# VHH binders against Riboflavin biosynthesis protein PYRD, chloroplastic (PYRD): the designs that were tried, part 37

Target 1, 366 residues: Riboflavin biosynthesis protein PYRD, chloroplastic (PYRD), of Zea mays (Maize) (b6trh4)
Amino acid sequence: PRLAAGALSGRCQAQAAGDLDDAHYMRRCVELARKAAGHTSPNPMVGCVIVRDGRVVGEGFHPKAGQPHAEVFALRDAGNLAENATAYVSLEPCNHYGRTPPCTEALINAKVKEVVVGMTDPNPIVASKGIEKLQGAGISVRVGVEEALCRKLNEAYIHRMLTGKAFATLRATLSMNGIITNQIGKGADQSGGYYSQLMKEYDGVIISSDLAKMSALPLSREAGTNQPLCIIIAQGESSRLHIPSLSQEHASRAIVLADSPVTVEPAGVEVAVFRQIDLESILQLLAQRGLCSVLVDFREAGESFASLLNDFQEDKLVQKVVVEVLPFWLASDGLSNLAFGGSQSFPLKNLELRDVNGSVLLEGYV
Below, E stands for the ipSAE of ESMFold2; O stands for the ipSAE of OpenDDE; V2 stands for 0.75 times the mean of E and O plus 0.25 times the DockQ between their complexes.

## First folded at step 18 (VHH; framework vhh_podentamig1)

Design a4S (from z4 with G98S; at its last look DockQ between E and O 0.30; V2 from the best seeds 0.61)
Fold by OpenDDE, look of step 18:
Structure a4S (fold): chain B 366 residues (1-366), chain A 123 residues (1-123)
Amino acid sequence: as target 1 above (366 residues)
Amino acid sequence: EVQLVESGGGLVQPGRSLTLSCAASGFTFSEYSMGWYRQAPGKQRELVAAINKGSTLYADSVKGRFTISRDNAKNSIYLQMNSLRPEDTALYYCAVKSYEIDSTGKYKWLDYWGQGTQVTVSS
């Protein structure tokens, strides 16, 4: 008996085709949102597209906190073409009056017929309120299109919102024989390099005072980018800390977190003194300052700096690890390993590997 | 200041063609949808055509007869009007739609208009 392959009804094909289109436009939203990487904190990156008759008629993204949201730009772009169109947005439209009026009102006033949302607001207090407002106005709302992609886009924002801590990524460079080095791969810190890109994307970078004394401060070489806040950990420092690579003009781009009073040069660098410096307190402080993401740049095998990373797994303080493996063998007088991270071994999740100018870049989630 | 200057209007016989032009200034032209409106005597102003990102919208009454186009390099839009009818007689306006925060702190759609150009279709 030949089992008749049941004709999947034309409705399912139309729905499937519609779903593919939805995913396509949502991916475009995410692409648009990424244009504001490094600029949006404490706000999320958000993209929006207005689609009419299978064509994009408006596009927008949220460029910076205090500015209009992606929906407003997309609607402004679309103008009269927004009426009876579908709006795609990577994050649930806001429904509250903040620095700007709510996006729900903008969408309603534009008379869009449908809104497709990538993800709901991660804040439980406001989650789905925008969706409900739109639905109450007679607008059809679909939610969860490319949700994983939308969440990944704003992983730092989501983490900060849920935990009150900045999303932390541990970065290190290793030789082929596993020795931690302050070296970086060829071109990595230049324009287009992975490190320069990280400096563009992250709100802050944590380094040791030893590194700050010996090397240039981490910066992005990408055009038109914001520089991350340089968080310098000063443990066991003398009464004076000189940062040669920091000019007085840029003193506001750094903060020194010290376990004792220290005078910092150049003048104008903020100094915060803590009785005990621990990573959790630092991540909370950074979150309070509106940073969503921070790169912990581990370039030295210093015990003091390494101590901050003790038990980061157990305490869930680091979410992501980035390791660059250089294509050479280093001489060492002893063991110089990443001998931190707690008492337990653990697998990394979603491991990604890239070849970057002869080095191997590994990225995984804790 | 937003400025929109329409031109190309006139008196034409039924069945003839006319091309309207609008020169825009005072805003980033490429970032906005543009449109043509018209207002006939004793009637409300109505959208005739709109254009953005290669997509166009037309009123049903002009569909197939009118063509809206834009030139971003010239900050201009055009309305090619073919097969004109007496019912097309109106003052034609070039428009840009903006989204602004009003004095109450709410978003408001604002339309900016030119002075218009008169199109009269008569035998």
Scores: ipSAE 0.809, ipTM 0.943, lowest interface PAE 0.5, mean pLDDT 91
Fold by ESMFold2, look of step 18:
Structure a4S (fold): chain B 366 residues (1-366), chain A 123 residues (1-123)
Amino acid sequence: as target 1 above (366 residues)
Amino acid sequence: EVQLVESGGGLVQPGRSLTLSCAASGFTFSEYSMGWYRQAPGKQRELVAAINKGSTLYADSVKGRFTISRDNAKNSIYLQMNSLRPEDTALYYCAVKSYEIDSTGKYKWLDYWGQGTQVTVSS
């Protein structure tokens, strides 16, 4: 009889079912964490699911900076049922005191049996400290379940922690024949549209002064969102800049980075003047101000703004590219107007695409 | 001040039933889980059953015999104990174990117990 084959099949099925269950619960952690997209910076997005006897008994996520971490909300939800349970957490529990006790203490107090971690802390100085604390208290720890998804969830946070710089994404819209356009796809900037969602997800958005003069500043139309800081790049000879969509009451929602002194309307908008404006200097300033993520919105750009993006892949200045392709063909006077930037070619990694209301949205990493 | 008051214990014959009650006050009852625990003479306190907003949990030794329920209007939980055995003899406690999170985002561990009610199963 082939009992050995049956036994191996049974053991593989049990392992696959257990691994599938772990992956399922960790994916729920990621889904929970995303409910706070745009609200947690500079903190990462974290989700937590408490499981006892194959059943979810508690769930939580970190809703915003200054509030408890995901583990505390999940443990509150599970309550008495957390003892001897398995806690799934998308990011290694913190082990440092801030305004509140560390999450490792919370899990220890609740007497969970096991913690399953999606990814370790990206900061090498503190990596594994939370895991070690839990193990020292007799809690079993497994690491790396759905790690790629957990890392993608917090790619900006990881980049900030490892490099000290903001995670930068370049966004542009192309026609089907490759011509950069200032038009955004139908519905993209309405609630639920990809552009509105991007504005929710990024701490700041970098635009040209031409865009700021000609149209409303980028904003999210998602409910309850924090709007990104608008970073306006002013280059040239103009000594005045009027931003018609910005009220004086909300002047702090924008800053102007200029290559010469500029009087900005409305009053109260911060102006920083540089001898030369380059992308690295911009990203350093924004990181200093606490921004973990910035979007470069390439619209209404002249050659000066476009030149900031020449060789944007160098020195890890931009990590991600998001391109919307519209379903129409633009007239062009030859090939010289097809794309901006760059004297070197390079492949994009991890290309993904999706249909967004009749357009195609492409995403790839530098 | 959190207060938990158990009642309904007593002496019963094996195979009979009892219902325990726990009245709670001093916290937002509907937000927190509650649990029944028991401690037999010379043994550690152990979980018997627990209930939160969406789930119930039972110790293996009582599955199919005991049922936990709660009534938010009366701020009470109950333990219906059927088919009682001499091994169920213990002091039964209700408890709240959870995190309380205040409006400022600070939190603390809640670990409150009642005084217990004795259940004795003997013929």
Scores: ipSAE 0.615, ipTM 0.884, lowest interface PAE 1.3, mean pLDDT 85
ESMFold2 (binder alone), look of step 18: mean pLDDT 79; pTM 0.772

Design a53H (from z4 with K53H; at its last look DockQ between E and O 0.90; V2 from the best seeds 0.00; counts 0 for: pae E 2.5 > 2)
Fold by ESMFold2, look of step 18:
Structure a53H (fold): chain B 366 residues (1-366), chain A 123 residues (1-123)
Amino acid sequence: as target 1 above (366 residues)
Amino acid sequence: EVQLVESGGGLVQPGRSLTLSCAASGFTFSEYSMGWYRQAPGKQRELVAAINHGSTLYADSVKGRFTISRDNAKNSIYLQMNSLRPEDTALYYCAVKGYEIDSTGKYKWLDYWGQGTQVTVSS
């Protein structure tokens, strides 16, 4: 008798279902890893899921620097159930011996049958070393499941590892008619708002001295977060800077980068003086201080601060742009360029858009 | 010191039931998975059932007949063995496996076993 088309497609059905199962478990690894957002710098966010007989028997994530990696927590959770299981890991297991044994050894000790890796190590010197170690021990390894998602999870870490520089994002708010404003969207800086979440995800935030004088310093309102270092750029004529929202007790939450000597109130705020302040010098200093990610929070801040951002796309100074568009049309003095400038046009990549409490949030890559 | 003490083994007729117990001491019981293993004469030791914080695992040969459970207040695990068959005859071991992680983040693999309790199923 005549075979139906469904019967022929059924031959591949088990492989297609298996591929979807892999993606499901890897997306769970990413979900687990995000629980440590804002807590792992300079380490990457990593998740691990142990699966035996089609069921999750252990889960783990890397909670912060100095703690075990995700694999160890997942294997601790799985215990007796880890033998002959499949381990899903969002980042290639480490294969270096330092203060603790490598994660490859942990997986080998537990006698897992198979490891599925989201992405290889971004450092080309050590890339694939963890995979090779596992294969040498007789463990089957598959690579590249949900790789784009795993790379986006750790984009700042990857950038820092490949370039030695902090991952930089430019954030601005525009009216519908393209006017840059110092106002952010209603509720954006409250818990759950996009601005509060953004402050959780970055090691530092760069603002103008004008903003620091006028309003509270940026912070996250998410529970239990490590707050970003506030980097205040002081340019111009004033020899004094008063930061009214900053108490002396919290002076270490801010540093001031100035183009001339300046006395800062409250006392105890670090001040660094440059002959010339430019974005490259700022980012170099911040990378030397161990920051893996920085946000340039551009608001209506005057010509000096805006000039730092001219041609920000050059030499990979900024990697990402986040623009909030408010649902307002603001008055202007006619047809003028209301965005800060640049010498060349360039496209943004991988544009994403979402509605945030009546405003539109646009995100794209340089 | 880690100590795992099995009890409840014995001679039983086919079709009958038996409950094994394992009392644990020397570690924080609630933090670790526990398992029952068995070894018949001339065979390799095999997993029978395991339990962690939210999951159980059973060998195919015992699924539906055996039930593992734990009581964290008594630091004990149990194996309820129903509908016993002659092929269930073996020395049954309790084991704890997993990673011990100290306050500094150092870790090591734990692998401790009890002395075993004999289960013999025969008419």
Scores: ipSAE 0.418, ipTM 0.808, lowest interface PAE 2.5, mean pLDDT 86
Fold by OpenDDE, look of step 18:
Structure a53H (fold): chain B 366 residues (1-366), chain A 123 residues (1-123)
Amino acid sequence: as target 1 above (366 residues)
Amino acid sequence: EVQLVESGGGLVQPGRSLTLSCAASGFTFSEYSMGWYRQAPGKQRELVAAINHGSTLYADSVKGRFTISRDNAKNSIYLQMNSLRPEDTALYYCAVKGYEIDSTGKYKWLDYWGQGTQVTVSS
């Protein structure tokens, strides 16, 4: 009996074709949004595309906090072509009056006929309010196109919003024999390197005072990028901390978190003294300062710095792990590895691996 | 003040050509999309053609016959209308639409129209 391959009705094919197009344009939104990587905090990265008659007629992304949202730029770009067009947006259009009218009003004024939304607002208080406003104005709204991609784009923003803590990624470099090293792979910290890219993307980087004394501060070498805030953890330091790689001109790019009063050189570096330094308090502080993401750069096996990572799993303080494995064996007088991950072993999620200039880069979620 | 002044309309026979012009002032012309609209008697106003920085759009009824262009140096747009038909008879409007964004990040929707120029296609 020849099983009749049921002719999927022309409506399903048209819907499927429409769905493919929707996904395509939403991916473009995400691509546009990524142009502002490292610039948008505390705001989310958002992209918008205006499509009419199967053509992109306007594009925009949110470039920086305090600037208009992606929809406004896309609609400005489209102008007269926005009328009766479809707007694709990676995040639900805002519906709040602030300094400017909300994006919902912007879309309504432009007379778009349809809005396709990648994800709803992660804030439960405002979630779907923009969608409802648009629908109330007679605009068709579809939600959830490439939702996982849109969420990943703003994972740090979402995390900060939901937890009040900066999204933390633990980074380390290992030898083949598992020894923590302050070395980094060839070209990794140069333009186009993975570390330079991380420095572009993350709002802040946490390092030990020991590292700050011995090495250049982490920087992005990408063109036109913001530098991350360098958070220097000073535990058990003397009354003076000298950071040789930091100029007075750039003193504002660093903050020292210390467990005791310390004079920092160069002058102008902010110092915050805590009775007890713990990672949770740091992540909360950073979130309050508008940082959505922070890289915990573990380059040394120092006990004080390692202690910050104690129980990070149990307390859900680290969300992501990045490990670079160098292609050589290191001599060591003892154990120097990431043995501070808590009391329990756990699998990493969504493991990705890359070959990067002869090293292996591993990335996984906690 | 934003001003849009249309010209070039008139009475023409079917199959003839006509070029409309719109002179714009009162805004940074190069930053905005411009469009031509028309309204025939007893009909709703409809978009005929639009142009932004990189794209043009045409109504299906005029596709292949009409061409919209812009000259930023002259703050003007044009509508070349070829193979005119009686159904093209309408009052033609020039329009500017878009968001004005100031240095503080504030924005407002601009929606301005000219007074229109009459195009009549008749034998």
Scores: ipSAE 0.726, ipTM 0.913, lowest interface PAE 0.6, mean pLDDT 91
ESMFold2 (binder alone), look of step 18: mean pLDDT 79; pTM 0.773

Design a63R (from z4 with K63R; at its last look DockQ between E and O 0.55; V2 from the best seeds 0.64)
Fold by OpenDDE, look of step 18:
Structure a63R (fold): chain B 366 residues (1-366), chain A 123 residues (1-123)
Amino acid sequence: as target 1 above (366 residues)
Amino acid sequence: EVQLVESGGGLVQPGRSLTLSCAASGFTFSEYSMGWYRQAPGKQRELVAAINKGSTLYADSVRGRFTISRDNAKNSIYLQMNSLRPEDTALYYCAVKGYEIDSTGKYKWLDYWGQGTQVTVSS
């Protein structure tokens, strides 16, 4: 008996075709939003596309905090063409009055016919209120198109919002034999390198005072990018900390977190003294300062710095791990392993591997 | 003050051509999308054509017959109407729509219309 392949009705095909188009435009929103990587904190990255008659007639993204949202730019770009168009937006349009009218009103005024939303607002207090406002105005709203992609785009923002802590990524470089090294792969810290890209994307980078004394501070080599805040952990330091690679002009790009009073050179570097330095308090402090993401750059097997990473799994303080494996076997006088991270072994999630200029880059989620 | 002044309307026979003009003032013309709308007797106002910085849009009823263009140096838009039909009879409006964004990041929706120019297509 030949099982009749049931003709999926023309409505399902049209819906499926519509769904493919929706996904396409939402991916474009995400692409647009990414143009502001490293610039939007404490705000989310958001992209918007206005589509009419199967054509993009307007595009926009949120460039930085204090500027209009992606919808306003996209609608400005579209103007008269926005009327009876579909707006795609990676994040639910805001519905609150701030310095400016909400994006919901912006869309309503432009007389869009439909709004397609990648994800709802992660804040439970405001979640879906924008959607409801648009629907109340007679605008059709679809939600959840490429939702996983939209969430990934703003994983740091979402985490900060939900936890009050900066999204933390642990980064380390290992030799082939598992030795932690302060070396970095060839070209990794140059323009186009993965480390330079991380420095572009992350709001801050945490390093030890020992590293700050011995090496150049982490910087992005990408053009037109913001530099991350350099958070220097000074534990057990003398009364003086000299950071040779930091100029006085750039002193504001660093902060020293110390367990005791310390004079920092160059002058102008902010110093915060804590009775006890722990990663949770640091991540909370950074979140309060508007940082959504921070890279914990573990380049040395120092006990003091490593102690910050104790129990990071149990306390859910680190969300992501990035490990670079160099194609070298290093000599060691002893065990120099990543001997931190709690008392339990755990699998990483969503492991990704990349070959980067002869090194292997591993990325996984805790 | 934003001003939009339409011209070029008139009585024409079917199949003839007409060019409408709209002179704009009171805003940075080059930054905004412009459009032509029309309202026939007893009908709702409808978009005929629109132009932003990089794209044009046409109503299906006028596609292939009408062409919208802009001259930023003259702060003007034009609507070349070819192969006119009796159903094209309407009051034609020029409009500007868009967001004005100031240096502080504040924005306002602009929505301004001209007084219209009458186009009548009749034998």
Scores: ipSAE 0.761, ipTM 0.924, lowest interface PAE 0.6, mean pLDDT 91
Fold by ESMFold2, look of step 18:
Structure a63R (fold): chain B 366 residues (1-366), chain A 123 residues (1-123)
Amino acid sequence: as target 1 above (366 residues)
Amino acid sequence: EVQLVESGGGLVQPGRSLTLSCAASGFTFSEYSMGWYRQAPGKQRELVAAINKGSTLYADSVRGRFTISRDNAKNSIYLQMNSLRPEDTALYYCAVKGYEIDSTGKYKWLDYWGQGTQVTVSS
């Protein structure tokens, strides 16, 4: 045959054969989309893979708000090979004209045979309209492949679309015996470490004023990262707050929320004064400023900062928790020095864990 | 402007071979896929073979008989047509397809064609 055995034997070539092949290609879409982590807000992360005759002929992802969607890049790759191909997309193709034509039109113009969608658009105004447009043009559509993975990829976007509020995650560190500690695990804040990667993924991070005074502000060490806005909570603060790690030229990277007037060094740092600071009002302000995701980094917390988190599960203020368990045992005055306070117990959902440099990282949903 | 010029067509007997070539200009050739299409009298234009950076693709009717290749240094694609049959009689076109994306993020589907070269396979 004209297809040389060496070419086929030299690499894995998947055929479109069923649900297992669909899952494989959709997981690739998610991998591609993740390359834009921290760069697409307020837009979702999206990946697209074009498959013809069991072979990937084009790939793309949405790199940044204002740039083309994943489908366009994948179709640019595939070109002449897109006709009668299957397009895998992690999120329902858009069907709106804006600065650019809709992705449904792009797929139709390229004459793809079939589209496989990871999840429908969570925006209720447009949900299913992209799928309906494709079907109306004679394109076969399958929906829900690797849907849980696709939803997790864009959990902050989904939350914002459904509620109008920012997605909030609480991060803390515990000893093996359950005592909150201010340390983070070895290497966690270096490139490739979980803390560095976490800082890349959130639009803002909430910290105590004590952390800001004692340590460098939270930053990602991942290359090319859009750094989170640092939201510094200053309760009971004297008339002056000095943030040693922040230069005047970068003052816009932080905002101070205070319960009384305070002068901040360096000059140019925004200060907002509230009569009463609580988590709900903080999250409301941040949503109004356009933040889609916020991390509460529980370190160097005094009683006032800790009280912000009392009953944080109420009113759906926090959606996710991330806990690092360090491999040591701390001395204590008995059994009472465990995590956050509150009036009610509640379970976490979908618990996941991994080992990270001798620590255990746990995450779960409220 | 984009120009695609086909050559190599002609009259041949069944079972013989021809090589078509398409010279391209006016765009960054190596960045786009290229394809060969054909249109027989009274029929729709159909894809024969296509090539992009990592893949080739063939219509079922020509698989095993035709081979597409490209030479980025010469900005050209080729179609080696072996074991020709009367049903291969058609006007053969080369085409470039893909999205152009401008600096503002606007895009459009591009569809540029050559003038075609006639292949006639007659008994």
Scores: ipSAE 0.568, ipTM 0.869, lowest interface PAE 1.6, mean pLDDT 86
ESMFold2 (binder alone), look of step 18: mean pLDDT 80; pTM 0.786

